# Ledger of designs, part 31: VH-VL binders against dITP/XTP pyrophosphatase

Target 1, 211 residues: dITP/XTP pyrophosphatase, of Hydrogenobaculum sp. (b4u8r9)
Amino acid sequence: MKLMICTSNKKKFEEISSILESLKKDENLDLEFVKPPKEIEVEEYANTFLSNAYLKAKAYYNAFGIPALADDSGLVVEAFSDNLERPGVYSARFYKDSFGSHVLKEEDFKLSKDELNNLKVLRLLEKEENRKAKFVSVVAIVLSNNYGIFGEGELKGHIAKEPFGNFGFGYDPIFIPEGYNTTLANIENKDKISHRRQALEAVFFMLKKML
Below, E stands for the ipSAE of ESMFold2; O stands for the ipSAE of OpenDDE; V2 stands for 0.75 times the mean of E and O plus 0.25 times the DockQ between their complexes.

## First folded at step 21 (VH-VL; framework fv_faricimab_arm2)

Design j02 (from j01 with heavy chain S104D; at its last look DockQ between E and O 0.04; V2 from the best seeds 0.00; counts 0 for: pae O 11.1 > 2, placed apart)
Fold by ESMFold2, look of step 21:
Structure j02 (fold): chain C 211 residues (1-211), chain A 124 residues (1-124), chain B 108 residues (1-108)
Amino acid sequence: as target 1 above (211 residues)
Amino acid sequence: QVQLVQSGAEVKKPGASVKVSCKASGYTFTEYYMEWVRQAPGQGLEWMGWINPKSGYTDYAQKFQGRVTMTRDTSISTAYMELSRLRSDDTAVYYCARDSPRYDDWEYDAFDIWGQGTMVTVSS
Amino acid sequence: SYVLTQPPSVSVAPGQTARITCGGNNIGRKSVHWYQQKPGQAPVLVVYDDSDRPSGIPERFSGSNSGNTATLTISRVEAGDEADYYCQVWDYDSDHYVFGGGTKLTVL
């Protein structure tokens, strides 16, 4: 079986394929990971990671008729989450999301988008006792017209009081993973704390039982 | 502090090979991709390829396929670029640059740290 | 192969705003990165993912990207901003990083 790894990022393709190949090692499975023939532009606007991952995978499946794997990932802060994980699917653009928009002022928009996202999270948590958070990755595979599987991975932690560290971008400067006393932006070796690998392991386990 | 330190300038004859080194410090070498870029005198930037230091997997620009080899030694946090069958139009400054996906998304591959560059001159 | 087009030069007076364009077919659907290269130095990342700044880059550097044009904007230009500026994308079809030809910013 051929399985498309549906990403336009060559390094993301290499990383996902490498993880899946390592999981396939020592297995006698008829399974080949392939690059989509063409990049498909997907108009994704769903409110869950699973729905976004599914929509992307489905678009590639519809275009090429080959089983398709896609993912979606983001930050989830417990205190912001009621019936919807937040920032959730809006993680990359949280600074312009309507939720909590009042904590950002016109003068703040001189900052970069990453800085605005981090500032918004920090201000929303200023007087909040619950600072629990997690990075979430969801991987979906569309196997046929109306059938698929998914897996999820999490990196649990909490939001720091202030940004710290010099190694990362995005939310890394404000996220402290469980088992650590510093932010992701100050952790040199991140191999042991991969929510994306967890999601891929989960979906591979399910896929293997079908082959 | 995070830095990339490259080997010194080299003068080569046409037909020879050159191997440029790039020593990383201040971060975990295997967690970031390494890019190679060159710049001929008075010209712009030209991408040559990348290596994943963790796996050793490489991807080369089509122009250099068959002439370039990118390797690394993880025990000394060093990446290497070797260019063979040199000709005069290979005269350039060769840069290594660190590239990483953002941990909170996979869509960012900017070259955030650059080595100081290595001048390679190919002349008779 | 995918081509990025930049003006060869841009001149601006100190304190004014410089705009450096990067043209490409449907570039608005790509993530655009910008590098500054001062004479005799290695490039420095100043804007990534269209509009984000790495730590240590002044807020007067900004970027936008839509349609067929990405733009690097430098407000309140200083003499120290005089440099060559390169845009960059990843092109899916060719599996290549592509750089623009570069724009020489001159501060009069």
Scores: ipSAE 0.536, ipTM 0.833, lowest interface PAE 2.8, mean pLDDT 88
Fold by OpenDDE, look of step 21:
Structure j02 (fold): chain C 211 residues (1-211), chain A 124 residues (1-124), chain B 108 residues (1-108)
Amino acid sequence: as target 1 above (211 residues)
Amino acid sequence: QVQLVQSGAEVKKPGASVKVSCKASGYTFTEYYMEWVRQAPGQGLEWMGWINPKSGYTDYAQKFQGRVTMTRDTSISTAYMELSRLRSDDTAVYYCARDSPRYDDWEYDAFDIWGQGTMVTVSS
Amino acid sequence: SYVLTQPPSVSVAPGQTARITCGGNNIGRKSVHWYQQKPGQAPVLVVYDDSDRPSGIPERFSGSNSGNTATLTISRVEAGDEADYYCQVWDYDSDHYVFGGGTKLTVL
């Protein structure tokens, strides 16, 4: 069976593909992972990871008629929890979020989106004692018009006082997982503990039963 | 000396495929992304995509999705770019270029080393 | 799609200063790279990350970037500086590298 991995983020694509290839090998499944023929715009944004993952997968399935896998992942900081978990579904664009209403400095404009997101989280937590956080990942697979499966993963930890490490992407430089004294960006084999692997393993287990 | 050496000029008919090679030397091949850029005669530079030589993963410009394939052979430090279903407007000089590891996440990397280019002519 | 705009040509007398602009929406938030290309040759990186120079590139080459315009400045222009110059950025929205249209620098 052909399975389309639907993400426009090149780093996320590599991570997902790497994990799936490993799982495929371990389970000896006859799966072919492919890229979408082209990127399509998904305009609908929901307020949950599951809804967003499903919407993306469904959109690509509708467009190309190939079983489609999509994920939605993000960081949730406990101190930012109110009516909506943050960064949450806004993780990729948290620096644009009005939450906290902090003003960027001129020198900040030279930073990447990931750096800006990390900086905002750190600035908002500067005077906060509660630095607990978790990564959440939901993976959805749409197999037909009326059938889909999903898996979820979670990695608990806390936010570091400053960025550290050169590996990974996103919030990895400022997230310290439980049981560790360093950030995800400084852990070489983070796939073994990652929230994304957990979600992929979960949905892969279900997929295996169907094949 | 760090350098990229590309394969020779190609002449193809419309509908055919072309595969250009790029051999790296003087540095660790798997530690840098390999980029591909083309330039039509008298025109500007156009980015085509990249490959991570370590993992083999690729990302192509949307314009070339479904028509371009980038691969590598780590044993000989060589990258390949194959373009299929050629048409006249694919006539161009094709370049491989090494991404500079200036940025930790590779997002702001410049192309610091270039191959000499490979002229591909598509004509009936 | 993100677009970079360069003047098609710039002319300068030897010994004078040439300025080549690269316009883009909020380009000051991006890292701009510059390449020199002489006829029949591959591009050569001359400025990266707005204002940094690779090893071997003369100090005559400098760069700046703010607002909606990046600028490559070549001081004390020499005949050997005659070439096409391209600016480049990474576009986060489309995950594409984008090049300017190029500027032909003529040394009079």
Scores: ipSAE 0.000, ipTM 0.538, lowest interface PAE 11.1, mean pLDDT 88
ESMFold2 (binder alone), look of step 21: mean pLDDT 92; pTM 0.938

Design j03 (from j01 with heavy chain D105E; at its last look DockQ between E and O 0.05; V2 from the best seeds 0.00; counts 0 for: pae O 6.7 > 2, placed apart)
Fold by OpenDDE, look of step 21:
Parts: structure tokens; sequence; C-alpha cells
Structure j03 (fold): chain C 211 residues (1-211), chain A 124 residues (1-124), chain B 108 residues (1-108)
């Protein structure tokens, strides 16, 4: 069976593919992971990770008629919890979010999106005592018009005082997982504890029973 | 000396496929992404995609999705770019290029080393 | 899609300073790279990360980037500087490398 990995984020794609290849090998499953024939526009304006993952997977399935896998992940900072968890579904574009009184400086304009997101989180937490946070990942697989499965993963930790490390992407440089003294960006084998791996394992377990 | 050496010129008919090779030397092949860029005669540069030689993972420009395949052989430090279903507007010089040694996880860097280019002509 | 705009051509007398612009929406927020391409040759990186210069590239080549315009400056222009010049950025929205249309520099 072919399974499309539906993401336009190349870092996320590599991570997902790496994990899935490992899982496939371990279970000796007859799966072929493929890229979508082309990128399609998917509006992800839902307020939950599951909804966004499903919308993306469903859109690609509808477009190409091939089972589709999609991931929606983000950072949730406890101190930012109100009506909606943040960064949450806004994780990729948190620097644009109106949440908090964050003002970009001239020097900030040279930063990448990931760096801007990290900087905003750090600035907002500057005077906060509670630095607890978690990564959340939801993976959805749409197999037919009326059938889909999903898995969820979570990694608890806290936000560092400053970014550290050169590996990974997103908020990895400022997130210290529970049980560690360094950031995810400084951990070589983060896949072993990653929220995304947990979610993929969960949904993969269901998938293999169907094959 | 760090260098990329590409295969020779190709002449193809419409509908055929072409596979261009790019051999790297003078550096650790698996430590740098390999980029592919083409240039039609008298036109500008167009990015096609990249391959991570270590993992083999690829990402293609949307324009070439489903028609381009990038691969590598780490044993001989060689990258390959195959373009199928060729048409006349695929006539161009195709380049492989190495990302900058300053490549990071947070931004994508300049192409600091280029192959000499491979001319591919598609004509009936 | 993100677009980079360059003038099609720039002319300069020997010994003078050439300035080649690359326009893009908020391009100052991006890292701009510049390539020189002479006829029949592959592109050569001359400026990266807005203003950094690779080893072997003369100090005559410099770059700047702010607002909506990046600029490649070539001081004390020589006949050998006649070439096409391309700017390049990474577009984080589409995850694509984007090149400008290129500028032909003519040394009079």
Amino acid sequence: as target 1 above (211 residues)
Amino acid sequence: QVQLVQSGAEVKKPGASVKVSCKASGYTFTEYYMEWVRQAPGQGLEWMGWINPKSGYTDYAQKFQGRVTMTRDTSISTAYMELSRLRSDDTAVYYCARDSPRYSEWEYDAFDIWGQGTMVTVSS
Amino acid sequence: SYVLTQPPSVSVAPGQTARITCGGNNIGRKSVHWYQQKPGQAPVLVVYDDSDRPSGIPERFSGSNSGNTATLTISRVEAGDEADYYCQVWDYDSDHYVFGGGTKLTVL
C-alpha cells in the first residue's frame, strides 16, 4: 500500500520519513511512502491539532485518491494558557500572533521564523516563574472517504532561559525535555523521546493491523 | 581541492528521460546537501530541488514534482538527477551545487561550489 | 510566490562603482546571496548572508540588505567584472529557493 506523507516542511518531512522507515523495517510491513504529486493549498485554521491534521490529510486524499498521512504539532507553554493554548496551533507562526505585548526590534528582522518564534516565547516568559511546557503531536491517516485513524504524542518539559544547541528545528533550542538538563537541539537521538515518534507509533500500530 | 564534476552533454527526444551525474571530491560528500539548478538558454537560474546525501531524503520544487528524481551513491560520492517526460522547454544547462559549509538547521545557505553544468537538449 | 526583482542591465565605466539591486517584499528579513556568472561558465558565489564574502573574492565586492532592497556593490570595476549577477533567497513560506531575474553588468 502507498501512503503519502503530506507536509511542505522539509525538516518535518525528513523526521517523519525517518521514523516511519524505522517502524516499517521493525515490523516488516509492505508500505511504500510517497510524496504527494504536488502541493495543494490547505487551510489550517482549526483550534486543535487533531482537526488541523485531519483537514490536511483529508484534503490530500481527496485530491489524489491515495492514503494520506498528515502531522500537526506544536509547543504549549503553561504560562500562556488562557482560552486557547499557546503557541499551540500557532506554533509555526507564533511571532505573528497578537498574543502578548511583543514588539520586534530592528535587529530581530534578520532572524528566521524559528528564531523569531523562540525569541517571542523567551521574551514573554522573561518575568514568568512558571516555565513548564510540552510538545504535542497528532498524526492523522485518511485511508478512505469514510475512514481515518490518528495517534497522539506528548513530551513534557520546560523552557530554557536561552536558546542552546544546533540540531533539530522549531522550538528545539529552547525546550528542555523532562529528565534532561539540555535542550532538544542538543540531543542527538531525540527521536527516541519525541512527541512525533509517539504519535507515529500509535497510529502505525493501528495501521499494521489493517494490512 | 573541493569540486563537483558533472556528466557530459545530452540530446534527447520529447517524452524521454535524462539522468545527469555529479561527482563530488575534496570534501565529505554526506555532510552537505546537494542542490540542483537549471538555466535555459539566455534565461535565469531556476532551483529544482535538493538531496541530503546522508539520508537520501529529497525535496523538489513544486514545478518538478512527479517528474524529477534525485538520488546519490555515497560509495562514489556521486549525486544524480533524473528528469522524465522531457519537453522542449526542458532544454537547459543543469547544475549541481553544494550548500555552504555554514549550513544550519535554521536557515538555508548559499551554494558555494558549483559543477561545470550539463547541457541537455530536447528536440524532435 | 515570492519574487525577486533585478534590473535587466547596469552599465559602468572602468574604475567606477557598480550597484546592482534586488527587490523583494521585506527582503531585509532574509539572507541574500549573490552569484556572478560569466558567459559559458557556472555561477560563482561572490556574496552570501547579505554582506559576507567568500574566500578568494576581492574586497571590491560587498553587499547590503535592508527594507525591501538588497544591493551588490562592486567598487573599482574592472573589465573582468562584466557578467550576469543573480540574487537569491530562501522563501520560508513556500520552502523554495528563489532567484532574481539576473542583471547584466556591462563595463564600458
Scores: ipSAE 0.019, ipTM 0.566, lowest interface PAE 6.7, mean pLDDT 89
Fold by ESMFold2, look of step 21:
Structure j03 (fold): chain C 211 residues (1-211), chain A 124 residues (1-124), chain B 108 residues (1-108)
Amino acid sequence: as target 1 above (211 residues)
Amino acid sequence: QVQLVQSGAEVKKPGASVKVSCKASGYTFTEYYMEWVRQAPGQGLEWMGWINPKSGYTDYAQKFQGRVTMTRDTSISTAYMELSRLRSDDTAVYYCARDSPRYSEWEYDAFDIWGQGTMVTVSS
Amino acid sequence: SYVLTQPPSVSVAPGQTARITCGGNNIGRKSVHWYQQKPGQAPVLVVYDDSDRPSGIPERFSGSNSGNTATLTISRVEAGDEADYYCQVWDYDSDHYVFGGGTKLTVL
């Protein structure tokens, strides 16, 4: 069986396929990981990681008729999250989201998008004692027109009082993983903490039983 | 603190090979992709390829397929680029550059730290 | 092969705002990165992912990207900003990183 790894980035394709090849090692599986023939742009996003991962995988499946794997990920801050995980699927554009928009001032918008996202999280938490957060990754596989499977991985932690560290992007400067005393941006050996790998392991376990 | 230090200038004859080294310090070598870029005198930047230092996986620009080999030695945090069958138009400064972290949530693919460059002159 | 087009030069007076453009077909759908290169030096990343800055780059460097044009904006230009500036994207169809031809910023 061919399985498309639905990412437009060759490095991400290599990383995901390498993890899956490692999981496949010494297994008697007819399974090959392939690059999509063409980029597909998915303009409609749902409000959960699973729905977004599924929609992306479904779009590639519909375009090429090949089983398709896609993922979605983001930051979840417990204090912002009620019936929706927040920033959740809006993590990359949290500074533009209507939730909590009152904490950003017009002068702040001279900052970069990553700085705005981090600033918004920090200001929303100024009065909060609950700073629990997690990174979440969901991997979905569309196997046929009406059937698919998924897996999830998490990296739990909390939000720092202020940004710290120079190693990382996005929310790394404000996220302290469980078991650490510093932010992701100050941790040099990040191979050990991979919510993406956890999600891939979970979905591979299910896929293997179907083959 | 974070640095990429390249090997010294080289003078080569046409048909020879050159191997440029790039030693990383101040960060975990295997957690970031490594890129190679060259710049001919008076010209712009030209991408050559990349290596995943953890796995050793490489991908090369089409122009250099069959002539370039990128390797690494993780025990000394060093990447290498070897270019064979040199021609006079391979005269350039060769750069290594660190790419984004392999575990980045958002794939920026930006080259954030560059080596100082290695001048390779190919002349008769 | 994807092509990025930059003006060969831009001149501005000290204290003014410089705008350096990078043209490409549907470049607004790509992540654009900008590098500064001074004579005899390696490039330095000044803006990545259209509009973000690495640590140590002053706020007066900013970027935008929409449609067929990405723009690097340098406000309150200083003499030390005089350099060549390159835009860069990754192109899916060719599996290549592509650089623009470069723009020489002159501070008069």
Scores: ipSAE 0.558, ipTM 0.840, lowest interface PAE 2.8, mean pLDDT 89
ESMFold2 (binder alone), look of step 21: mean pLDDT 91; pTM 0.934

Design j04 (from k03 with heavy chain G57Y S104D; at its last look DockQ between E and O 0.03; V2 from the best seeds 0.00; counts 0 for: pae O 12.5 > 2, placed apart)
Fold by OpenDDE, look of step 21:
Structure j04 (fold): chain C 211 residues (1-211), chain A 124 residues (1-124), chain B 108 residues (1-108)
Amino acid sequence: as target 1 above (211 residues)
Amino acid sequence: QVQLVQSGAEVKKPGASVKVSCKASGYTFTDYYMEWVRQAPGQGLEWMGWINPRSGYTDYAQKFQGRVTMTRDTSISTAYMELSRLRSDDTAVYYCARDSPYYDDWEYDAFDIWGQGTMVTVSS
Amino acid sequence: SYVLTQPPSVSVAPGQTARITCGGNNIGRKSVHWYQQKPGQAPVLVVYDDSDRPSGIPERFSGSNSGNTATLTISRVEAGDEADYYCQVWDYDSDHYVFGGGTKLTVL
């Protein structure tokens, strides 16, 4: 069976692909991972990781008729948990969240989106005693028009005082996972503890039962 | 009207303690961090620390660690700053100031409301 | 420790533009706030987050921040603008608020 890995993020694709290959071997599944023929613009307007993952997977399935896998992940900072988990589903664009009062400076336009997101999180936590946070990942697989499965994973930790490390992407430079004293951006082979791996393992467990 | 009203002037001897109060009104007291800043006569502003009125959690400037205690009474929307083992160089006007976190009410991440100040004089 | 450097004094004629600088290592990456303090009064926030103004503050007050220097600009200076001005940042390394030494603005 062919399974499309539906992500436009290169680093995320690499990570997902690596994990999937490992799981395929471990579970002895007859799967062929493929890229979508083209990128589809998917509006992620939902307020949950699961809904967004499903919408993405469903869109690609509808477009190409091939089982589709999609991931929606984000950082959830406990101190920011009012009525909406933040950054949450807005993790990738947290820096431009209209709720904030920060005005981007000229120098900010020289920074990557990841850097801007990280800086915003750090600014918001400047005076916070609670720096607990977690990564959340939901993986959805749409197998047919009316059938889908999903898995969820979490990685608990806390936000560092400053960015550290050059590996990984996203919020990795400012996230210290439980059991560690350094950031994800400074941990090699983080796939073993990855929230995304957990989610993929969970969904593959279900997939195995179906195949 | 949002305002902070502080207690009156104090005169203390060296070695004594002083406790300054800051009563908040016109807003939800527990929604904003309370900052304390002092200013010696003819000198600049010096940050002392903050308290989270909601949790009571505090963080003090290193200079004042072990000598300053910040507390609050949420029932009367009042913050307190106590400075012990006073010395002559503690003579200053002490200010409380409201500081709101971004993520809570999305207002200023600066000291937007100040008390009128409390003059503390330490002299033998 | 992180240090903010301000000129001790700035003089300007009425109607002219005053510029008060605040120097700090890579201050352009920090959020700078500015306070006005008149004699015998508490400080008043006049600019926050580099360039934003609180409600009630005249548009004559503006701020910028880049590189190693933040600047408070007061256009069309009035006699009532004579005061001490302080810049402020949060220092991540020490977890301290840091104030500049203050600048006395004299309106000639």
Scores: ipSAE 0.000, ipTM 0.550, lowest interface PAE 12.5, mean pLDDT 88
Fold by ESMFold2, look of step 21:
Structure j04 (fold): chain C 211 residues (1-211), chain A 124 residues (1-124), chain B 108 residues (1-108)
Amino acid sequence: as target 1 above (211 residues)
Amino acid sequence: QVQLVQSGAEVKKPGASVKVSCKASGYTFTDYYMEWVRQAPGQGLEWMGWINPRSGYTDYAQKFQGRVTMTRDTSISTAYMELSRLRSDDTAVYYCARDSPYYDDWEYDAFDIWGQGTMVTVSS
Amino acid sequence: SYVLTQPPSVSVAPGQTARITCGGNNIGRKSVHWYQQKPGQAPVLVVYDDSDRPSGIPERFSGSNSGNTATLTISRVEAGDEADYYCQVWDYDSDHYVFGGGTKLTVL
């Protein structure tokens, strides 16, 4: 079976394929991970990771008739969630999102994208007691027109009071993973992709049972 | 704070090889992809390839396939680009540049930090 | 392979607005990045992902991308903006980063 890894980013393709090949190691499976023949423009309009991952995988499946894997991921801060997980599907561009936009001032927009995202999270939490958060990854595979599977993974933790550390990027300077007393930015190459690995492991184990 | 410092200028004869180093500081070297770009005198930018410092995986522009080798030494946070079978038209400034981290699905693939450049002159 | 086309030069008076174009087939479907390079210096990222600015780049640098044209806009141009400007995309089909040929901005 050929399985498309549906990302337009070559580096992300290499990382996902590497994880899946490692999981396949020493297994006798008829499973090959391939690059989609063409890039497909996909409108991600849903408010959940699963729906966005599914829509992307479905678009590639519809275009090429080959089973298709796609993912979506982001940060979820418990205190921001009333009806929706947040920043959720907007994690990369949270500074632009209308939710909580009042805490950012025009003068702040001289900061980088990552700095703006982190600042927004921190300001929204200034008077919040609940600082629980997680990184979430959802992987969806469309196997046929109306059949698919999904897996998910989480890296649980909480939001620090202030940025700390010199390693990492994105939300790493403000995220303290469960079991640690410092941010991901102060932890060299440890649990930074555990949620992606978990999601891929979950979907791989389901595929294994089908093959 | 974040910086890429490259090795010094080199003069080579046609047919020789050159190895340019790029030392990273101020960030986790293995978390970010490294790109190599060159620029001939008076010309524009030309992409050469990239390396994943974590795994050592590489991908080269077709023009350089078979002549370029990109490696790294994670113990000293240093990336290397070696170009063999040098020709006079390989005379250029060679840059390393940092790209997005391997784990961030939402980041841009822009080259946000560049080394100072290494002039390689291939003399006849 | 994918081709990005930039005008070789653009001239603008101080205080006015410079517009530097980057043409490509369906470039509006790609993320476009812009680099400034002054003589003897390494390139500096000034706009990424069509319209976003990295830390330290003034607001007078902006970008847009639609259809077959991406545009870098520099408002209230200063003498210090005189430089070469390059657009860049990742081309999925060829697995290559592609740079435009560069545009020399001259401040008159």
Scores: ipSAE 0.504, ipTM 0.820, lowest interface PAE 2.9, mean pLDDT 88
ESMFold2 (binder alone), look of step 21: mean pLDDT 92; pTM 0.940

